# VH-VL binders against L-cysteine S-thiosulfotransferase subunit SoxA (soxA): the designs that were tried, part 2

Target 1, 259 residues: L-cysteine S-thiosulfotransferase subunit SoxA (soxA), of Chlorobaculum tepidum (q8kdm7)
Amino acid sequence: EVNYQALVDADVKAFQGFFRKEFPDVKLEDFGNGVYALDEDARKQWKEMEEFPPYELDVEAGKALFNKPFANGKSLASCFPNGGAVRGMYPYFDEKRKEVVTLEMAINECRVANGEKPYAWEKGDIARVSAYIASISRGQKVDVKVKSKAAYDAYMKGKKFFYAKRGQLNMSCSGCHMEYAGRHLRAEIISPALGHTTHFPVFRSKWGEIGTLHRRYAGCSNNIGAKPFAPQSEEYRDLEFFQTVMSNGLKYNGPASRK
Below, E stands for the ipSAE of ESMFold2; O stands for the ipSAE of OpenDDE; V2 stands for 0.75 times the mean of E and O plus 0.25 times the DockQ between their complexes.

## First folded at step 1 (VH-VL)

Design a6 (framework fv_alirocumab)
Fold by ESMFold2-Fast, scan of step 1:
Structure a6 (fold): chain C 259 residues (1-259), chain A 121 residues (1-121), chain B 113 residues (1-113)
Amino acid sequence: as target 1 above (259 residues)
Amino acid sequence: EVQLVESGGGLVQPGGSLRLSCAASGFTFSSYAMNWVRQAPGKGLDWVSTISWSGGSTNYADSVKGRFIISRDSSKHTLYLQMNSLRAEDTAVYYCARLKYSSGYHPFDYWGRGTLVTVSS
Amino acid sequence: DIVMTQSPDSLAVSLGERATINCKSSQSVLYRSNNKNYLGWYQQKPGQPPNLLIYWASTRESGVPDRFSGSGSGTDFTLTISSLQAEDVAVYYCQQYYSTPYTFGQGTKLEIK
């Protein structure tokens, strides 16, 4: 009888230990702030941006969408407990369906189950609803369980994706966001992988709008010369599952502003 | 009906400590950011501290940083302000106030009646 | 820190007449990306806590009488009471919530003439 949770907990300890060793003066919880935990000048600029956050309108619009009645009289609020403060419940492995379920996937499944059209992925209304849910969920602890063999298989697929070298530049997520974390690349400071998923969705100055984690995954793939996977594909859902597990013990802190 | 009721104020000597409480009712307490705002006798409003809906984010006025600690207990629907190293200039009515949202940059839509803190010897 | 300055410090207006209170911020509280002014107005009656009247510079809070209106953008804001009633005797405060620390004006005392 294999204790999958113990294997995963050992991986989490090793992954977080890497960042504690490389950045001994950074508190574990501060890694959720990405580059702003590592670089004082970037942190000063980020704090200035957070004083008038560009995502505030998106949070307001997301709240309105969350409560807007469907044709059948129900709403997104009907699908989520705790008034929608559910960011900490996602992503999770669904034992019946044998797949990872993300917050965005759950939002669109609620819509379809009630006779509504799904939102387009990556940006727009899906990102606004996600931003509202993230906003009211701030401070929830990351505690993603991996207990079954099926969940562990999904976790391992995400782990393989994270460590695999891809694209024309022959780079991996781990190469960029572990080995080169805190270093300057093309005038940007590379974010640490620890805490990577906890602050989404994000308003990026480069995008001029709020966007989801899977939009960022596609952008990172393009940056290394790799073909991106579709948003909410099994590959990206498993990657999100793995990365979120690696952040167990940190707090959700989305939505956020980023460059 | 939204209600906020402060308690814990009183007379304290300089250098002393007090803990204020704010009992919240009539709304989903765990969904809102909460604030402390003070008003010295005959003076204007002065923001003291804010705490997000979950307690995961806090912020303080420079005059109270390192001395005051804001906290909340969602199971008791109660907001707290632990005040340490009190000074004469901390003398004020302390109001509990709800932020119009869970966090971020919003106005204060409901206020309690206030509790008076007097720092004097 | 953003400094909020109100004028006048006190104002006496006859019942049924218009009252206007001004508020100036030391820097713009208009956020260009969402086109919102992070400015609110509060009413404080003697012995009572403050009551939110206006937010986003011009949006009236639920339950606030139509005679109260807010206007302005950027650094210069005005609260108007179109036809003063006896119950409007109070101190009025503007507030910016554009950045922490949240700051209030010094207050304007409104009295019946």
Scores: ipSAE 0.000, ipTM 0.406, lowest interface PAE 17.2, mean pLDDT 83

Design a7 (framework fv_alirocumab)
Fold by ESMFold2-Fast, scan of step 1:
Structure a7 (fold): chain C 259 residues (1-259), chain A 121 residues (1-121), chain B 113 residues (1-113)
Amino acid sequence: as target 1 above (259 residues)
Amino acid sequence: EVQLVESGGGLVQPGGSLRLSCAASGFTFSKYAMNWVRQAPGKGLDWVSTISGSGYSTNYADSVKGRFIISRDSSKHTLYLQMNSLRAEDTAVYYCAKVHYGSGFYYMDVWGRGTLVTVSS
Amino acid sequence: DIVMTQSPDSLAVSLGERATINCKSSQSVLYSSNNKNYLGWYQQKPGQPPNLLIYWASTRESGVPDRFSGSGSGTDFTLTISSLQAEDVAVYYCQQFYSTPRTFGQGTKLEIK
């Protein structure tokens, strides 16, 4: 009887409305480009780099891993429909397990279910497989459902995390990526929160390699003097769930290169 | 060892077509972007075209856009350049070149021996 | 298009002496996001394909002798051979990889004096 989806849709309108008001010249769908939606010089350089992106070898390695036979003859391809074009299905709330399932979580669960060792969470093979799936899913619409009270509870936990002030600098995700979006911190422009999850995994010049969203969450926590949570912890999965819901109506556009 | 061997060069009339091939060996072909670079007799190097490892992205020099098509066949470990509407100015040695390994940088670390294309009557 | 201009067009240097070749781009090839210059140097001997010497303006390719070094940033770049050897007789090319089309300098012919 309680229409949880309607409550969530109202939140989405308010969240996206904030960015439309603050950045009226930026199309809503372009916020998935992060800083490059706000800075024309950086966008020009980024588009030229994306013609031959540094993550392309990671995508090809991910494709090979996706199709590599497990000891039992199955592969990651056995676990994912549409030849792996499934970025648009994740994250989702699993009604039986009462938890948010991310793409990376699903990849490792497939491996473990078939007798294989799980990948490490933040980089390497997990990021390569995720990059491949994202690349063949590019353009899929973000449409994360929040139908049940249990899903809504997870959504609200992620929302609470996003707005809570943490760490030595007493900062929140919303403080950095809403109130300070587009501002300069030293030589860097702070990215907007809208579209933040749609372009992962990312090759960051600072990392020198491809990395996952939860690696970025840990890095952001460290930057404000907060203790990071473990990758794929309930806290970070709920945070990803909330942020991805806020991008409903945008398109997945990963993997991507970032500074 | 990493090797690139070009073939398909020869004499062709203006307005004709020719297809160059580059056979790759000694590395995982599909993981590297590939280039065609030409050099007219007695002149400098002139970049022609690049194709990404997956084939997802291609780039062309303005002088060949609409006439040349770069492609690759990962199963055959072969790079191609289909050259149409050939002009006298296309006369050159055509080199196949692999990008430097690592993080997708565009520097070319391995080059083939080249194949001569002569466009003349 | 980014135009690459080398100077001099030809250079004669005695064995054991320093050779300096310059390269100027019409626009900056420094990518601000990673602070790298998308510029490389190639060596081409008569009848042979080019060989990569330097990438990212100053990083020496594996197997290239220590006497070769690259320097510069933005629009002005230099290739230096600290002590010229007979085997270094070749044409040297700079190339930018920042923007499409990827462009080469016109080349500098290095000869023994």
Scores: ipSAE 0.000, ipTM 0.417, lowest interface PAE 16.2, mean pLDDT 83

Design a8 (framework fv_alirocumab)
Fold by ESMFold2-Fast, scan of step 1:
Parts: structure tokens; C-alpha cells; sequence
Structure a8 (fold): chain C 259 residues (1-259), chain A 123 residues (1-123), chain B 113 residues (1-113)
């Protein structure tokens, strides 16, 4: 008889309330823009770049891959309803599998189920397909449900990961992206945790290419001196699940450009 | 309570046709891929065909490709198998089976099965 | 196609004793990215449809008694019934769902000694 969704909704209200209190002039929907929600000059440059986005070719390549026939005549389009506009469905907790399913996990499972080799994680074709799906899903509402005990357990594992201090620098995701959000680290501004998952995959100037959320998770782990987990590991999927739940009510707005 | 109930089996001559139906209840029918699996008398299980929850994607065993057509009607919560150009080796009990997870993963295994309907192809 | 081979074809075990059924796939059904083996086990009792017992090699389906367990990884898998009961008389099938078409083993007939 525990209402897990009510417990999660209370967490969402508290998490989003933290950012609304710290940044009262920022609209809730704009937190998905990361640092561009916090810095006017950076926002203007970013909006100009989004008029001719560096990920445009990745989206077109992703569309081609999405529709490319497998050896058996099927395609990625066979696995995804609504013409592939499914970003809003991911991540979700699969009650039968008792695990969080991400978009990238589903893409590769579709390929393997149809006799194709899985894409490499983090970048390349997996990121291009993810970018295409995100592009045609732009504006879908983030509305991740956590109703069962099993889903709540996965949510809590992600929450513990987010708040845990890790690595040689003894840092947590919450320490960086809540306590230090909006502060300058040399020429960079630290992004708020709210909205972190809504804009992926991202073209980062630092990467010189498009990359996935789990590539970012591994990069953050390395930056604090922590051993990264494998992409699509239970740890990173649960973390993505928790962070996406915290963004309930925002809209998906990927792919995006970042420094 | 999930239930799958097959119908439409019977005796048919080689070269003939039959249409099998599977009435589904107790779950969100349109969200799950559905399958036909057959079992010849005294033999093991043999996957025949699958259809995605939306009906937009189908796949067939090589032995039935070009002869069988799987389809579904979400408004009636019913799965179909149109069997054409039937052969003696198509004689089997035909089971309707539901994918364990949502059709978006196009994976098996099958968590619920119907009782089966017997198809006999004989001169 | 991935070929699934079971052994033995037939097995007789006394009530209360352990029954062990083996399944071998012609290629690995381990998906390295999620570290899951795409392998299931079914029970088919006389006159009944198959019933899913185990998926991902070792996960017991809801309502399946604890005496049933699955183990193995890659290409070699085992279904174990720790204390055979009379109602366990059935044919058992392994299935790979790593790639399409999903394929089944030939079945193992379990009888009481």
C-alpha cells in the first residue's frame, strides 16, 4: 500500500524547488538548456549556433540509419512506434525485466534481435540514431512514472549514486551540479543538474563530435578521479532514470550543442 | 487475468487455406508483439511468425515465408494468421504467444500462451 | 540461425531427487552491453501449452517455485529442479532470443523413476 509515485513527486518538487530558489529568474523549461539558462551572453551565442546547428549532419545520418534495411528486410523503424518519435518513452523501468531501459539500449537490442551487430556505445552511429529520434521527438513532455516497489528501488539506486561522494577528489554529482551550479570554473560555467538528460545526445566542441549521455557520465567520472562504469551498465541506467525523473514536467529538447 | 484463445483450426487439403484467430484479453494488447508458435505431433516447438504491437512490422520463419500472413486488429484485440498453400508439414498445434516485454524491444521470451488450435493438412 | 541442443533427450529421476537438464547454443547468446544471456526455459506438461519458467538464463518467472533454477552463460546452460515433485513431469525446452528467428532446443522429457 505504499504510494511510491507520491514519494517521488515530493522529491521532484524539492529538487526543482532548489533550482527555482537559486535561480528565480529562470523559467523551469529553460533548465534543459543547461548553462545557457544561467548566462545571457552564452545563451545568445548558443541560439545563433542552433540556427545552423553543428549536429545537423548527424541527424540526417541518423535518419538514414533508422530506415536502412537490415539483412532480414526489417529496420530500426520496425522496433519503434510513432515513426521513431519515442524519446519521451525513455528511460523507463520495465516491470517484467526489473531493469531500466534506455533509448540506446533499445536501439542496440533491436539490432541484435534482427541479426545485426550492436553499435559501439557513446558516439558514432548510436549517437546519430539517438540524435535523429531526439530531433523528431523535440517538445515531448518528460513524464517518467515510478509506481512499483521495483521501479522505486531502481530510482533509489540512481538517487544514491547521484548524492554519493566518489573518486580520488571525493566529489558527488549533487556537489558539482547543485551546490556549485552557475559558478565559473575558469572559462566554464557549471551546469545545473535539473534538465541534464533532456538535451542529449550533444555535440560538444570539446569532443568535436556528437556523444551520448553515458559518454558524459564516463567523462565526469574520469574528471573527478573515479573509475567510470561501462556505458549502459545498471549503475548509469539507474542514474539516468533518477535524473530524468527529476526533470518531470520539462520538455525533451535534444539534440543540442554545448561547449 | 491474461487470456489468449485460439480458434480456426481444422482439417484442410494440401494447397488449401485456413485463417487462425487469437482473442486476447487482460493486458494492453496494442503494446505487445504477438507470435504464432507451432508444434507438430510428437515434436518440439517451432516459431512461425511475429507482429509488432502497432502492426507495422512482421517477420516469418523461412518455411512459411510467402505463404502465411500475420495480422492484428487492435480494436478487436485479435491476432490472425492467414495460412495459404498449406502443406503436409504444416500439420501442427498452433499457439498464440505474447512477448514478455513491450514490442519496442522486439525480443522474446513468451510469457503467456493460448491453449492451441490443431491444424491438420491431409489429402 | 542459432541452433539449440539439449541433453539428455529423456531423463528419469526419483521423487525428491535433483534433476539437471543441459542446453547448448551454437553461438554465444550473451549480450556484453547489459551482461544478460538471452536464454529462457519452458515447461510443457502433458495436454497443456508451454509455460515460461526462466528468462535471462537465471531469472525465475513470477509464480514459479524456488526448486527451479537456471544457470550458465554464453553457450552452456543448465536448468535444475532441486527436489523433484510429481507435477514436474513434463517436457522442458530451452530457447534463445538473442537473434531472430528465436529458436528452441529439441526438448528433454522428464519422467519419474
Amino acid sequence: as target 1 above (259 residues)
Amino acid sequence: EVQLVESGGGLVQPGGSLRLSCAASGFTFSSYAMNWVRQAPGKGLDWVSTISGSGGSTNYADSVKGRFIISRDSSKHTLYLQMNSLRAEDTAVYYCAKDLSYDILTGYPFDYWGRGTLVTVSS
Amino acid sequence: DIVMTQSPDSLAVSLGERATINCKSSQSVLYSSNNKNYLGWYQQKPGQPPNLLIYWASTRESGVPDRFSGSGSGTDFTLTISSLQAEDVAVYYCQQYYSTPPTFGQGTKLEIK
Scores: ipSAE 0.000, ipTM 0.428, lowest interface PAE 17.8, mean pLDDT 83

Design a9 (framework fv_alirocumab)
Fold by ESMFold2-Fast, scan of step 1:
Structure a9 (fold): chain C 259 residues (1-259), chain A 123 residues (1-123), chain B 113 residues (1-113)
Amino acid sequence: as target 1 above (259 residues)
Amino acid sequence: EVQLVESGGGLVQPGGSLRLSCAASGFTFSNYAMNWVRQAPGKGLDWVSTISGSGDRTNYADSVKGRFIISRDSSKHTLYLQMNSLRAEDTAVYYCAKEGTYWSGLGDAFDIWGRGTLVTVSS
Amino acid sequence: DIVMTQSPDSLAVSLGERATINCKSSQSVLHSSNNKNYLGWYQQKPGQPPNLLIYWASTRESGVPDRFSGSGSGTDFTLTISSLQAEDVAVYYCQQYYSIPYTFGQGTKLEIK
């Protein structure tokens, strides 16, 4: 009888311990602010953007979409409890079907179950609905459980993806977002891996619009010369599951503005 | 129009084999998990097997595990149930059923059912 | 395995009167993360395949008349027909799709008095 949760808790302690050691002056919870936890000049510019956040209209549009009646008279609101304040429930491992379920998957599941077409995964309406849900869920604690063998297998697949070197540049997520966190790479400051998933979806100045975590995964893959996986593929869902588990104890703090 | 049509049922002796087919139309077949559910004469519904939309995951009721094999052919939009080592207790109408969830592998209620095909196992 | 138990096994209700069918699961079918009850209700008329009435314990399937409603959470569920019509004579089944193996209740036969 293996205690999988205890194995995972030990991994979380080691992962978070790395960042406590490398950045002893940064509060653990502040890693959710990404590069703005590590760089004071970047933080100053970010605070100026947050006074008039560029995602505000996306949040309002997402609220309207969340409550918009489907052809059958139902809406997205009928699928989610607490008026949609459910960001803290995702991602999770679904024990009956042995799959990681993301918030975006649950949104499209609701639409299709009610006779509507699914939203496209990377941007637009799916990102706006996600932004609304994240906005009203801000401050919920990250507490992703990994209790079964099947959930642990998905966790381990995500962990292997995170540490594996890939692409033309032979880079891993861990190489960039642990070893080089806070360093400058071309025009960008490399974000820490801890807290990486907690602030999505994001309005990136470089995108000119709001986008999902899996859009960012595809962009990062392209940047290292690797072919990206499809949004909501098993690979990216398992990666999101692993990274979110590593942030257990931090707070969800999305949507957010980024360069 | 979403439709499921079963075929392949019939009379077979104990220890024999049959292969059931379920032809699907009106939806993107590979996006939905599919199920076989049986009903013995005068009895209730009994779940037999499920297969994910991709075909990567299959599950079976303990009563048929090791004897029945569920499979699918996305190019033909067809679900199969290969039934081996048949027993009298396998006598039932066999229904093909589709899960309502778009993302293959997520559990959901069975929103579309076929008309069923009768399998009779007797000597 | 989750065992589904329905009550009563059969009931007779007069036309226009309310019919109530109960379903109990041996374990909770409420998912703590998404707060959904993985429970469905099916209607099977003589000589026909089952037809989905209710999913997620309380969501009515498209095309199903308003007189059908589902309620309950966790382990205790109810299907209600507010005003019985002749066409409602059928066997009704609850089903959990929370965990494999999927399981059905034994069925409740609804007849006119």
Scores: ipSAE 0.000, ipTM 0.401, lowest interface PAE 18.7, mean pLDDT 83

Design c2 (framework fv_cilgavimab; at its last look DockQ between E and O 0.01; V2 from the best seeds 0.00; counts 0 for: pae E 18.5 > 2, placed apart)
Fold by ESMFold2-Fast, scan of step 1:
Order: sequence, then C-alpha cells, then structure tokens
Structure c2 (fold): chain C 259 residues (1-259), chain A 121 residues (1-121), chain B 112 residues (1-112)
Amino acid sequence: as target 1 above (259 residues)
Amino acid sequence: EVQLVESGGGLVKPGGSLRLSCAASGFTFSDAWMSWVRQAPGKGLEWVGRIKSETDGGTTDYAAPVKGRFTISRDDSKNTLYLQMNSLKTEDTAVYYCTTEYYDSSGFDYWGQGTLVTVSS
Amino acid sequence: DIVMTQSPDSLAVSLGERATINCKSSQSVLYSSDNKNYLAWYQQKPGQPPKLLMYWASTRESGVPDRFSGSGSGAEFTLTISSLQAEDVAIYYCQQYYDYPTFGGGTKVEIK
C-alpha cells in the first residue's frame, strides 16, 4: 500500500530545502515573517507597526463575535475545542466529505449549523473571528497531515495550481514566490512562499483593513492578469492546503501587519 | 518548583463582593494560561473561568453560573492572578483553586492548595 | 455545555485488584483534525487539591505510576488501576476540554 504521508514528507523536505539553500542565513521559523525575514529596512517598518498593531481592534471585535450568543444560546466557541485555539489544525482534509476544510469554512459551517447567517468570505467579521482565533493560537506548530489517497489528490491539485503558469503575464505562484523571492516588483518585495499561509489574516496597508488568505489569492491573480477564483472555492482551498503542508514544522504567527 | 498560593477567601454575606489572589512562582507566569476551579464542600469540581497569556490575546472565558458577576485578571509584573467576585450567592460557597492551563490542551497541570469562600447570612 | 457522567459513584476494591472507572460525555470530545480526545483524569486525595493523572484520554502525566491507564475514544472513556495500592484511595474525576471545561461527578475508590 502507498504511504502518501511519506511522499508528502519528501516534498516538504525538498521545498524547504530550496529556501534553506537560497537563504542560508534565514532560520526556518523566520520564513513565516515573509519579506521581513529577507529585508532589514522592511523589517524595521514592520516592527514599528507591530508596536501598535493596526489589527488590534479587529482581534477585539473577533473575540466579541466568537463569544456572542446565537439565537439558540450557543456560540462559535461551542464549535471549537480548547477555547478556540485551533489555528494550528486548519486547513485539513475531511475524509467523509472528500474536501479541504479551512478555518473560515469551519467558522461559517458552525454559524449555519446553529441557524445563523454565514459571514461574507473576504473581509470584515469572518476576518475578525479568524484573527482572534489566530491570536490565541500563536506559536502552534504547523502539522497538516496527508494520509489518504483522497487527501493526496487534493494536495496534488493544490501543488499543480501553485506551479502552473497562468494569466496574461504567464506567471506561476512558484515563479513569483520561489524564483523571484526577495526581488522588487512594482515597489513591493516578493515574499518567499515558505511560511506564506502562517501569518493570516493580515492587515495590509494597501487594503486599509484586515483580510483573509483567499482575498490575497484573488489580489495576486488580478496582478498577473488572471481572473481570480471565488474565495473558499475548491481551487483556493486546495492551494491553501498545499502551501500550508509545505510549511509543516513552522509556527503560526497571525494575525500580522503587512504592506 | 512550581507554586500557586491562593489568598483572599473568607466569610461574606449574599450580595457581597470578594477578591481572590493567586501568587505564582517557579515558572514563566506571563506565558501561562490560568484558570480558576472551585469545589463546594463535599461536592465535585466546577471550572469557573480562565485568562489567556498576553501573547495569546489576554482574553477571558467564564462558566455560565458566574458570567457577568466574576472577573478574572492578571498582573504579569507581579506574577499574580485575580478573581473579582461580585453579587455573591450562597451557591458560590466553595474552595477556589487557581490552576495552570496549557493552550495546547494538556489539562490542568499545576494546582494551588485552595482558599475557602463562604457565602452566608 | 458538554455534560460528563461518571460511574460508579463509589467502588471498593481489594489491594492488588483491578479498579475500573467509566466516563461518558454528552457529545464526542474527539477532534477530527488532530485525532485527539480532549479528555483528562484527575486524582483527589482527602484534604489535597486534584492532581492530573492522564490527558488526551490515554497519555499518562509525568511521574504517574504505570498501573494507571486510560482508554476509550469519542464519548466513552475508562480509567483503569491495574493493581490497587493503599495510596490510591481517592476520588477520581474525568474532565473534557473540547469545549469550556466540565468535570464528571467523581468516583470514590476505597480499599475493600
């Protein structure tokens, strides 16, 4: 029988080995800091923002939403173990449903299961609740498993998406975030792909508000001249699954401020 | 050696207030999640509430019977946990323990000796 | 609120004999993402605070003798003392931490 976890572990070693070779002076855990692991001036600006983080009010609002009673007397807290400190367990492959479940998907499924309206996906309350869960989960190790053939198929779809060239500029996620990591593009420094998912949701200065990983995926697609997929689509959930698996062994450190 | 020492217990009338303290030593208090658990005389254990570390947001959670009446706070500079108890009821009579709680869910690993709160007329 | 039901309320066991304590949760405390049961066991001796014995249903806390073992998954759990010693006279509590923590009613273990 095929040991899918062993195949995935070999991919993780190769992927992380690429970044260790290209940036030998950067500690593995620091890749979650993105550009700030590579650029001293950007790191200085980031540390200044983190002294009075712009997402602070979003975390507080997220806490209030997490504990707010539903009409039936339950709350989001009823759906998550350990008081909501569960960022480290998402995304995961649901063996019964045969699909990747993200933290945002789980939040909205909890709401719907308890008779509440789902949040909109990209920003606002879904990002605030996600930010609160991330804040109380800081330091949890990324350890996403890929044990079954079905999970491996989802992983491989995400991998194919990550390496595929698309859009008018004929660019891939790997071309940008591996080959061009640390380079300047349109006044932005391109972040390394390793650790890309560990710091979400993010308050981006360009957005002026907190936003989810899938909002960032849509923005990146637009930037290369490709039409974005819908947030929480199978394509983006599989992409998130693949990228998070590639960060196995790093620690979650969200929410975060970004340019 | 980890030590948790509760204080502030005593006799109080229904409707009254009382503040409990828990002095912690032997571990990095600022990194720990802290909880209060109570035990009425001759009865079982009941979780009261918790406060997370500042790094994990410093947020509080409460059991339904005490929510709105009790407030948990911490002073990391003094390695001290607090429980402010307001609008006390006779059913709040119990030994109150402070406990450490890991965010990775390994249970309540360290406990103090407890402090008795008696609510009676 | 997850309700924890413990049985029996009390049992008397001869020295060296096996003691078994049962714990049932009103819903599953197995987290599908990490495949862990968010269940702990505590021992409370007269005049003392509780002591953690077991977490994640079957992981023995450091320093706890190997005669103590935990088993079960989902909503039904057991704590077993394979060969009861005099120092094991205590009340034992199960506790879930899948949601806000709740405890079972306790099982008093005595020497027969």
Scores: ipSAE 0.000, ipTM 0.448, lowest interface PAE 16.0, mean pLDDT 83
Fold by ESMFold2, look of step 16:
Structure c2 (fold): chain C 259 residues (1-259), chain A 121 residues (1-121), chain B 112 residues (1-112)
Amino acid sequence: as target 1 above (259 residues)
Amino acid sequence: EVQLVESGGGLVKPGGSLRLSCAASGFTFSDAWMSWVRQAPGKGLEWVGRIKSETDGGTTDYAAPVKGRFTISRDDSKNTLYLQMNSLKTEDTAVYYCTTEYYDSSGFDYWGQGTLVTVSS
Amino acid sequence: DIVMTQSPDSLAVSLGERATINCKSSQSVLYSSDNKNYLAWYQQKPGQPPKLLMYWASTRESGVPDRFSGSGSGAEFTLTISSLQAEDVAIYYCQQYYDYPTFGGGTKVEIK
């Protein structure tokens, strides 16, 4: 009988230990703030932005979408417990389906099950609904379980993806977001991988709009000369699963603003 | 010259099984995503499934009609792609093409000549 | 699944004349992150496997004559043969790879 959770917990300890050693002045809980935990000037600007955050209108629109009646009289609220405060329940491994389920996947499955068209995956209304759910879920603990062989296999696929060198530049997620974390690349500081998934969806200045984690994955793939995978592909869902497990013990704090 | 040669097609009864092979040469097989695409007689093209390179995770994806019945695997040491087809239905009757995906371009860039699978009583 | 719809089903064009084939997807196949349309075109001659003509909607595959061009973005796409030749008689398929691949129903191009 293999204790898969113990294997994963050891990985989490090693992963988080790397960042604690690299950034000894940063509290573990603050890694959810990305670059704002590492750079005082960026943190000051961010705190000023949080008085009137650029995602504020997206959260308001997301709330309206969450409660908007479908043709059948139900709404997204009909599919989610706790009034929609469910960010901390995702992602998870569904033992019956043998696959990782993300929040965005669950949103569109609710719509399709109720006769509505799914939202487009990377941005727009799915990101707005996700932002609302995240905003009312702030402070929920990241506590992703990996208790079966099937869940561990999905976790390991995500782990292999995260460390695998890919694309024309022969680079990995770990190369940028662990080894180069906290370094300047042009005018930007590279964010640490620890806490990366806790604050999505994000309003990025570069995008001029709110967008999903999987939109960011696709953008990073392009930067290294690799073709991106489809949004909500098994590859990106397993990557999200791995990354979120690595942040176990942190708190969800989305939505966020980023450059 | 890139070459993909399918084999293993034939006549099989409903509920039966069949294993297709695709022998590859003329390119670095282990770097390629490999796919199966089928075409029923007189009909259009239908993607069956794919298997990615190990560098990209080695994972498989399947079209809904074949999920749970078909299994794609590869042996990089033999430059060979496989399609194991179980619980065959008459609707699975088609020419099955081996093809590369995302090797030299986007899309299905190299194709074999196909092998016919006939599922009938 | 993303449904791909081609029109017309069949097209008869005089030699040297322009042939136009349309393809519509049930949702956008434009990836916002790389600004590319994940749309390909294939040519299939009788008794032969398909041959890749275009990818990213408008990029011509190596060895494809310059009389073939692709255009469109988002959910609507066009393949154009500017001066039809005898060897262009085939069935043409569009295909999206934004999600799990799906093909259009095909357009048969003939000489009239």
Scores: ipSAE 0.000, ipTM 0.427, lowest interface PAE 18.5, mean pLDDT 87
Fold by OpenDDE, look of step 16:
Structure c2 (fold): chain C 259 residues (1-259), chain A 121 residues (1-121), chain B 112 residues (1-112)
Amino acid sequence: as target 1 above (259 residues)
Amino acid sequence: EVQLVESGGGLVKPGGSLRLSCAASGFTFSDAWMSWVRQAPGKGLEWVGRIKSETDGGTTDYAAPVKGRFTISRDDSKNTLYLQMNSLKTEDTAVYYCTTEYYDSSGFDYWGQGTLVTVSS
Amino acid sequence: DIVMTQSPDSLAVSLGERATINCKSSQSVLYSSDNKNYLAWYQQKPGQPPKLLMYWASTRESGVPDRFSGSGSGAEFTLTISSLQAEDVAIYYCQQYYDYPTFGGGTKVEIK
């Protein structure tokens, strides 16, 4: 019988090894801080900003939303264990549904199951709730498992997506976030792919607000001249699944501020 | 006063198992990263493994020579650190120290007196 | 793993004289993000556990006499005892904690 977890672990080792080699002065855990791990000036500014992080109000709002009663008297808090500190549980491959389930999916599924309208996927209340959950989950280990053939297939789809060249610029996720990691591209320092999923949702200065990982995926697609997929599409869920697996062993540190 | 007291050491045959304990006092144990460091007789120091605080994920790391054989755990309610040693080898013979590690990674600041583990046929 | 190499293996110094111990790491233990050297020095006397002397390469642990000093950056470090005292007879270890902790082989300091 094929040990899919072993296959994945080997990939993780190679993936993380790549970045450790490229950035020998960066601690593994610090990759979760993106470009702030690579640029001292940016890091200093970030640290100053973190005294009053721009996402702070969103976390508070998210807490309120998390505990806000639905019409039926339940709340999001009713749907999640550990007081809502469940960031580390997502994403996961649901063996029954045969699909990757993200935190945002779980949030909206809880709402819908309780008769409420789902949140929009990229920004707004979904990001606020996600931010709250992330905040109370900080320090949790990224430990996404890939144990079954079906899970491995989803993982491989995400992997394929990550390495596939797309768009008018004929660029892949890896083309930027591995090959150009730490380098300036269009006046922006490209973040290493390692740790990409540990710190979402993020308050991006470019957005002027907090947004989800899939919002960022869509933006990256646009940047390379590729048509974005829908939030929570199979493509983006699998990508999230793959990227999160690649960050196994790191710790969750969301929400975060980014440029 | 910070105090770390190791126990559980003794003589064991190769392939055997042993469980060490470290009783901690004098500080907020639950906030501390804890490590085991061993020293073979007449030899230098060797890091064995670490367990982080629960707030930092409670994750464990191990040195390559002991990975898969040793398990570090903690009971914060008892202020106790553990080292479960399985499949012991003669080269595992050493004094085992319980140590604290600063959250910001600034070395091992406190050490116990150690407990001797002897693996011999 | 980062390999730590100490020199010399043993050192005999007269009382009141300077003792110098060197430590080299196989790679830099200077973290560029915080500009700190993740390097510690320990003192171990016979029958005792190690005692932390220095961290961040040059910061003395509380209670450590000022005759002890640490210097260096990157991959080369030095522990200096400006005036060796009788109570300083011990084995000294350097240790990096940039990655998984590793120790130097130790330097035995004795009185000449």
Scores: ipSAE 0.000, ipTM 0.465, lowest interface PAE 14.5, mean pLDDT 93
ESMFold2 (binder alone), look of step 16: mean pLDDT 93; pTM 0.937

